# VH-VL binders against Cytochrome c oxidase assembly factor 8 (COA8), part 3

Target 1, 167 residues: Cytochrome c oxidase assembly factor 8 (COA8), of Homo sapiens (Human) (q96il0)
Amino acid sequence: APERGAERRDTAPSGVSRFCPPRKSCHDWIGPPDKYSNLRPVHFYIPENESPLEQKLRKLRQETQEWNQQFWANQNLTFSKEKEEFIHSRLKTKGLGLRTESGQKATLNAEEMADFYKEFLSKNFQKHMYYNRDWYKRNFAITFFMGKVALERIWNKLKQKQKKRSN
Short names: E, the ipSAE of ESMFold2; O, the ipSAE of OpenDDE; V2, 0.75 times the mean of E and O plus 0.25 times the DockQ between their complexes.

## First folded at step 1 (VH-VL)

Design b23 (framework fv_belrestotug; at its last look DockQ between E and O 0.01; V2 from the best seeds 0.00; counts 0 for: pae E 18.4 > 2, placed apart)
Fold by ESMFold2-Fast, scan of step 1:
Structure b23 (fold): chain C 167 residues (1-167), chain A 119 residues (1-119), chain B 108 residues (1-108)
Amino acid sequence: as target 1 above (167 residues)
Amino acid sequence: QVQLVQSGAEVKKPGASVKVSCKASGYTFTEYYMHWVRQAPGQGLEWMGVINPSGDETSYAQKFQGRVTLTRDTSTSTVYMELSSLRSEDTAVYYCARSLWGEYYFDYWGQGTTVTVSS
Amino acid sequence: EIVLTQSPGTLSLSPGERATLSCRASQSVDSSYLAWYQQKPGQAPRLLIYDASSRATGIPDRFSGSGSGTDFTLTISRLEPEDFAVYYCQQYGDSPYTFGGGTKVEIK
């Protein structure tokens, strides 16, 4: 769904201004899948009075998202490129053109493609192991800072409560 | 596992108010919007309103504006729907259902709460 | 408000047949923000399709959605006994988020 369509929808009905459309969001927004990574990006809400700790957590989450987007965009691009090269090579070996007489792209059957899939997964095994390892490290850091932000928010609520009782 | 658990059946007299609860578990309560949808016996589904648990913002269908109030308690991950000035036409099964912000299709639903309005 | 009209009201078919359910909107549904739900007697609705054509997690591939603008279709390619149910379309392109009147799929 286009972001513009969502923004138009959110602003159209009477009373919906209480909700934050993407351009003046009051909370995080999840977008459509990225063309290359197939992951849905999160557009992070920035509060008017964001603390330095909240900013650090948000930047860490944004950096982790960018890292994930890059990893999967590169992985998917590599997959597509190597798949096309494999198909092209196999068709060339068989003396076949890249297109059928009807103009459609020539394809290999599932049995023929199984060789490619096995090779690709095997070749990328170590890369995926390193991805998982880094993901655990990033999750630990995010969880740690989420805890710190939660404690800060509790403290701020206590401050606000005390201020209202005094005033 | 994501679950939405609603309070039990209610029997009310015309003119009374009813308050139905929906307790969420298995996900971050404040990351999803919560909607209320009702269904009269043998009839279709009717959207009533939505609440953002994070900011406590609400929006209601015009038909229910002034009669329905949606509230939430973040400490118990619970959303409440209060409907006032009940009439026999309000006899229905009331469902809570969650959605992502801006993507208001409902991936998980509560089991439903039957509200009967009778004299 | 956008009014959704579902047709037919009741569809009587035999197991193994294809079911085609129609949902027509009184005005264009922005971004094809249309979902389909299945409801069995005594149960809450279950999400089948969102964004007109995307299958929800765990939904069998015999269920498919298509359409845009004002004309949307849910297709069940081969009816199974468990597919006896009422099906609702829902638009979320504009508030209030409205549902169609439902189509009951029953075994002949």
Scores: ipSAE 0.000, ipTM 0.444, lowest interface PAE 21.5, mean pLDDT 79
Fold by OpenDDE, second read of step 2:
Structure b23 (fold): chain C 167 residues (1-167), chain A 119 residues (1-119), chain B 108 residues (1-108)
Amino acid sequence: as target 1 above (167 residues)
Amino acid sequence: QVQLVQSGAEVKKPGASVKVSCKASGYTFTEYYMHWVRQAPGQGLEWMGVINPSGDETSYAQKFQGRVTLTRDTSTSTVYMELSSLRSEDTAVYYCARSLWGEYYFDYWGQGTTVTVSS
Amino acid sequence: EIVLTQSPGTLSLSPGERATLSCRASQSVDSSYLAWYQQKPGQAPRLLIYDASSRATGIPDRFSGSGSGTDFTLTISRLEPEDFAVYYCQQYGDSPYTFGGGTKVEIK
């Protein structure tokens, strides 16, 4: 059986956002857009007295962010590559060069590019459906844990008020 | 056979200008781009600029912008590269190089012209 | 600009050996717009490969190009005595159309 060489899909390098928030930050920080995903990374604040529920929420948010960053980085790379291949193939079919007389990259007109977008969307439709499904699932989970954390914080504040009234 | 024949070696003083010619033969001159690439002694290759097949459009590397001028004479199938305000660092072999229309790899090269800038 | 880094700077091999030359781009080179040239002392460069993997006319089958994005390779399957030269990669994906620093293939 011929070993099908695993085509190493050029995964976009996980651009670890080099954005470092100030050490004394007491809140989440939003970084600049990532060069691959174009998504702004969030640096999540870690409270000194982080509850297990808060920690779980933070981890879930972080994992969801990383998943989202990786998805869009790969999607953008794939899109760019396929777009370029489409342009090249179409230009070659027309007997046109890949550059204009001024040395600029040759482009296709909007009508020709519409075919590319249709094809690309059709080809990636299932992928986008799965992404959307998983995006909603993750966000629902995050929202649920946000609600739990909010309730925990309220309860802890109430307990502290009761203890102060009893002393 | 495709041939690109360049002008002879030049010795110039700093601040002078040099004009190198590249005469093309063996192909349809008006269908190909002409590029100029230089190579300093013992160094790599450096792209300078391009002139389109018609000779009406040029593009230059930013490093040479304002100092390099490419011209094309279709009647003589000759491309010219003029470099002004010469410096010692401009001492190099200068090559003309052909590319296909819409391509920017170089399939044929001139023999090179040595330009020496010395005080 | 796109900076091309070639490695190694010098490759010492014997005739009949396989040569593998690397060219790494600082940015992704669009559509594999990468060429390889051979230059012998006192001569103009000669086109070997274009579009990362397409052999130029009259180039022997022992020369092959591969790669995409940022990483490109020129392979000489079996070095002939005439293959000892300097090899340059060049990108033509974006202006300026930069060259690598070259790899010298020398006889061991």
Scores: ipSAE 0.208, ipTM 0.691, lowest interface PAE 1.8, mean pLDDT 89
Fold by ESMFold2, look of step 4:
Structure b23 (fold): chain C 167 residues (1-167), chain A 119 residues (1-119), chain B 108 residues (1-108)
Amino acid sequence: as target 1 above (167 residues)
Amino acid sequence: QVQLVQSGAEVKKPGASVKVSCKASGYTFTEYYMHWVRQAPGQGLEWMGVINPSGDETSYAQKFQGRVTLTRDTSTSTVYMELSSLRSEDTAVYYCARSLWGEYYFDYWGQGTTVTVSS
Amino acid sequence: EIVLTQSPGTLSLSPGERATLSCRASQSVDSSYLAWYQQKPGQAPRLLIYDASSRATGIPDRFSGSGSGTDFTLTISRLEPEDFAVYYCQQYGDSPYTFGGGTKVEIK
């Protein structure tokens, strides 16, 4: 099973976004795409009267966001590094330089690159399977807590209606 | 039948921490919120925070944020309130108090725990 | 935060008399989320009234609550010997949940 708990601790959220949300916003808001993961972070509103259940839901959503951003940041980095290594290896075998006559990085044609994409997909298949499983587990948990929060809010609303009818 | 039994009186020096326990009985511990309320000598009541014992969800009054920590042990049906960096104005009787889930009025209270902070 | 001001500070009455206790909020209390508690010397508070007018389980019907917005009242229609205590109001319409300063009901 992935060590996402330890990686979460070792890769604190401070590395995933550089913008500051409005200090007194009363709504969640969505920031620009993170440089490394290419995902848009949600900056969660914390109300003054947040219930314990509402706080748990917010923390779960925040933890899931951090986990997801870390996964894709790592995958994007690994993909880029392995792609460049593959290209450099094949260019060297052909006796070609790493740059063209115009100074731009040399690359391989689509047919040659197909081998890389196939290898990368096969190599990472199990990792992506575990990611998808964990993603669904997390989203199920979030949905479950959203239901619990909705019930709490409905109960408070019904209590308010019953009080108004008694007046 | 519903009973909240708190730990005994504490005498502390400024800068220390105190941890007060509240053992619940006579009801399903995880179905009710537990709050902490304090009362300084000769003064009124002050709400400090709440814990949902079903999980570890907590919420604290802004005045106590960063100094108070609520925890629970479901195997003993006990809630703990820890208050750090004690000052003389923290001298008070500390109560645990129960509310129904989603409610913020307190139907049962513990007997109170006197915490005295003096040099 | 919402400040609750209770009046009078002390109410001196005889058994059998009607007691009227006032609680005024610095701003409107949402949905009349206001409770009343009784506290005797050396004891924890005891819930009397919640949601401004609903009696808690086991509370005699001589205790009644009323009011809305910023003005709330606890009424004890006929004082019994066991009713001489300090009474607190509490709002839970907005965090932090605050209490009033108390009204002492004492034997005249």
Scores: ipSAE 0.000, ipTM 0.481, lowest interface PAE 18.4, mean pLDDT 81
ESMFold2 (binder alone), look of step 4: mean pLDDT 93; pTM 0.940
OpenDDE, look of step 4: ipSAE 0.016; ipTM 0.603

Design b24 (framework fv_belrestotug)
Fold by ESMFold2-Fast, scan of step 1:
Structure b24 (fold): chain C 167 residues (1-167), chain A 123 residues (1-123), chain B 108 residues (1-108)
Amino acid sequence: as target 1 above (167 residues)
Amino acid sequence: QVQLVQSGAEVKKPGASVKVSCKASGYTFTEYYMHWVRQAPGQGLEWMGVINPSGDETSYAQKFQGRVTLTRDTSTSTVYMELSSLRSEDTAVYYCARDLGVYYGSSTYFDPWGQGTTVTVSS
Amino acid sequence: EIVLTQSPGTLSLSPGERATLSCRASQSVDSSYLAWYQQKPGQAPRLLIYDASSRATGIPDRFSGSGSGTDFTLTISRLEPEDFAVYYCQQYGDSPYTFGGGTKVEIK
């Protein structure tokens, strides 16, 4: 039989993902946090005799992970960009430079940053509401297929035991 | 279509004050910072200060602090630069210029510029 | 304040020639925080280049900017008669925002 770990090939089509789970494992593995999304990617184990229902569940979970990774990578990029723009706008109003004497980016105090965080959260409220809606829709679908797979596995176990008893 | 139109030339005596206007059109006045830059005859450009038309916050170059005042009127989309205690060294062309950096974070560069207002200080 | 020094003070060239204008800062400027302007007699300055190398809207491709740190360059690949003017660099990495002394490009 081929080594099960050799079957794992869950990398991004563009070659963006560099995470590679242990090849000898027979269950899902969690990688280090992604640089942009700050979420840990999950590489899914593929059973040797995966059923069509198991494949649908796995693909749904994988697609949900990719959607989640993309959402948070984009959100973090937007946050960083708007934070930088906010800081620079405030510094320009004061006639201050955008770099410190050490060459580091200039920053604002906690009280000034509180205004940015409040506005960012308010501005993105609807976007986060839609994210939560889609998250629940995806989890409902995953739970539904998990139920179907569980029933299929029970049925297959019963069929296997009946065959062994008939022998 | 985007343009800045400044008031006409002024001749002042030493010790007087001058107030130059800059009327903006063709864009949302309150979304871009406005700067003032002057140029003495045959010399280079010298930054004077900046105003945020939305919040009315201002910042001035140290050498003009105490003599320059920047104000705005949002109902007429106009920025004003008032310079007091005029000296012969204040003879220059005064420009207003729009800051395109308000949407670009770290950038502060000027487009468009007003046509300039000549201020002559002589006895 | 950051002092910008432009060289040469005057550049005498013929139409069709390449012009190379230098701007040197007294201390390091982030390369994205420098602009170039063109000024013709009796006119306001016109933005050419921002963030060291980005051409402003409507500016011909013969104008290009380069450089980082303390040394910046404006290049005009093939001078047209309308390009004979004074050119100024400007930094916005630190307040007060400062301009160079200018380089006059004149007909030889």
Scores: ipSAE 0.000, ipTM 0.459, lowest interface PAE 18.2, mean pLDDT 80

Design b25 (framework fv_belrestotug)
Fold by OpenDDE, second read of step 2:
Structure b25 (fold): chain C 167 residues (1-167), chain A 123 residues (1-123), chain B 108 residues (1-108)
Amino acid sequence: as target 1 above (167 residues)
Amino acid sequence: QVQLVQSGAEVKKPGASVKVSCKASGYTFTEYYMHWVRQAPGQGLEWMGVINPSGDETSYAQKFQGRVTLTRDTSTSTVYMELSSLRSEDTAVYYCAKVPYSYGFETYYMDVWGQGTTVTVSS
Amino acid sequence: EIVLTQSPGTLSLSPGERATLSCRASQSVDSSYLAWYQQKPGQAPRLLIYDASSRATGIPDRFSGSGSGTDFTLTISRLEPEDFAVYYCQQYGDSPYTFGGGTKVEIK
């Protein structure tokens, strides 16, 4: 019985940003777009005296970013594969080669490609609905924790001012 | 508003050196890479080099290696490009241009440009 | 070194026409790290497109970028009088960060 070669699912390699921010930066950094997701990663600053709320916010932002990177990396890969398959199938049906006489990659016209985009969007509609729902939930949570951190920082500044007035 | 203001036009003899300045304003100067690009009269854009935010690292196009020096002064928010052993072919407009993103990521497209400095090398 | 070849060298069109500019790389440009710049006579270049297809801030919708790997395109859907200029592509996937030779869009 021939061993069915396990199709290595090309898991999009987690594009770990090659660049580590210098340790002395007090700001979040935005990287170049990821090769697969086309999303720019953010390296979040970690304060020396990070509060539990700040840490929770940072973790939530990081997890949301990773989730978003993975979603779009997979979506872009799927899109690219299905697009290529569609083009090849249509060209074959037309009796056309994969390359033009000039050696360029043969392409379909805008009308034929419109059918692909419509079909792709229809097929992925539910996936996009779930993504949007989860995106809003995550961003709502982030915004809520941003507000809490802002209040905490204000309160800590007020306490420090009171302590300096009492000494 | 983000601005890059370059020094005025220079006329130099062959074999001399020129130092062009680029004063930055409207952003955190110490966080952004600065590129230098030149353009000979009627020619295209030519990348010369880049300097990192700290000024301790530079990268140059091979054509300019050994002749170009990029430096920066944080106290004045100014980047300098010095080109030595000038030739007639070095007659060009020289531009400084900043990158759009701060530290830690090599982004090498240019979002804001200086007005350019004309350098003329004539005998 | 990645060499960028722009074509055509000159594009003569009328206002309202569609402009299509090509930029071909000698090697695959990593992550589609390609930018497009517009330069008018006597002015510094202006960023139009970055990351092959992302419009810079303040750039009109008539400008669009596309492509990946070795083949990139700048499209101006309807030329305005102010769009007659020289356009340069630039790659920033690998050092040195080379420019194309430029395409002059001129009025017919």
Scores: ipSAE 0.000, ipTM 0.556, lowest interface PAE 12.8, mean pLDDT 85
Fold by ESMFold2-Fast, scan of step 1:
Structure b25 (fold): chain C 167 residues (1-167), chain A 123 residues (1-123), chain B 108 residues (1-108)
Amino acid sequence: as target 1 above (167 residues)
Amino acid sequence: QVQLVQSGAEVKKPGASVKVSCKASGYTFTEYYMHWVRQAPGQGLEWMGVINPSGDETSYAQKFQGRVTLTRDTSTSTVYMELSSLRSEDTAVYYCAKVPYSYGFETYYMDVWGQGTTVTVSS
Amino acid sequence: EIVLTQSPGTLSLSPGERATLSCRASQSVDSSYLAWYQQKPGQAPRLLIYDASSRATGIPDRFSGSGSGTDFTLTISRLEPEDFAVYYCQQYGDSPYTFGGGTKVEIK
């Protein structure tokens, strides 16, 4: 998206931006909170001579982050929309206008809003349960591949150590 | 909901210029890059360039550099592709296509496409 | 620029069969930023797969993508009549964002 991942963008000689991490970057980059999800995105560093296994882990982490960002962006939009609809419906039922005499948005008291929150949570209970299930499933997969990468690195170090001993 | 609607077919003479429009609706126009891709009769897809509607920044394929100009009008949510010095080889269907919402990640694949505009170059 | 080569140019198959389409890059595609599109005659392309293996919204699970580096594959597990079309791969790891030449999947 434009302006998302600013530190990942290079400016071409023609004055155009492109999506690439800075060549000097040796760390994961953390961006500002996304407008919709309110979560900070992470751009993962791509090491020189990345192995196929390391690439698979990085992609899994990137996909999990995108999935998580999308879930919370959608949830926040749904919450805001339904909250506004609930407030308007209740104000209309009471015969009240949508704005106060001072021009501010009219709001409901805490007791009335508690009814909305209870209804929203009940309505979205299954959605949140599926989110938690998928979240744990994704974290299990990430942990599994992190273990594989760690073993690969240990094996490579052991191979180097054995070669040194043969001289 | 999200739609890209392109202008109608054009017939041009060699050496002329053509300007194709692509009107966006159903999303925040300035937050998404827009690509232009063409397809000659019986041939494959050929990437031409991309525009950032918020900053009017552009990038073009080397083959079209100097002949193609991508512009936008934020008041009408419209992107334009202008191709100059037309040749018979420029006869093709021209498509605009939007990138997806990326949540700050790198993305240049195309999730929504316009219907295409046929440009015929003949004498 | 990264050149994408799709093979075969044409696949002649019957409904119910498995289709396997190849896309090979002239150099490694960064982060496996590779997408697959379906195009039917007279229509604009339709996104099927992005990031090499992620299915786009609304795409049936019979479509799957795999691969990394320079070698990518699109698999259709059981061809439906509506799947006979031309398929294109596209890389977006580096500008220019190039397409493959396409593979036509036609009825035998």
Scores: ipSAE 0.000, ipTM 0.523, lowest interface PAE 11.4, mean pLDDT 82

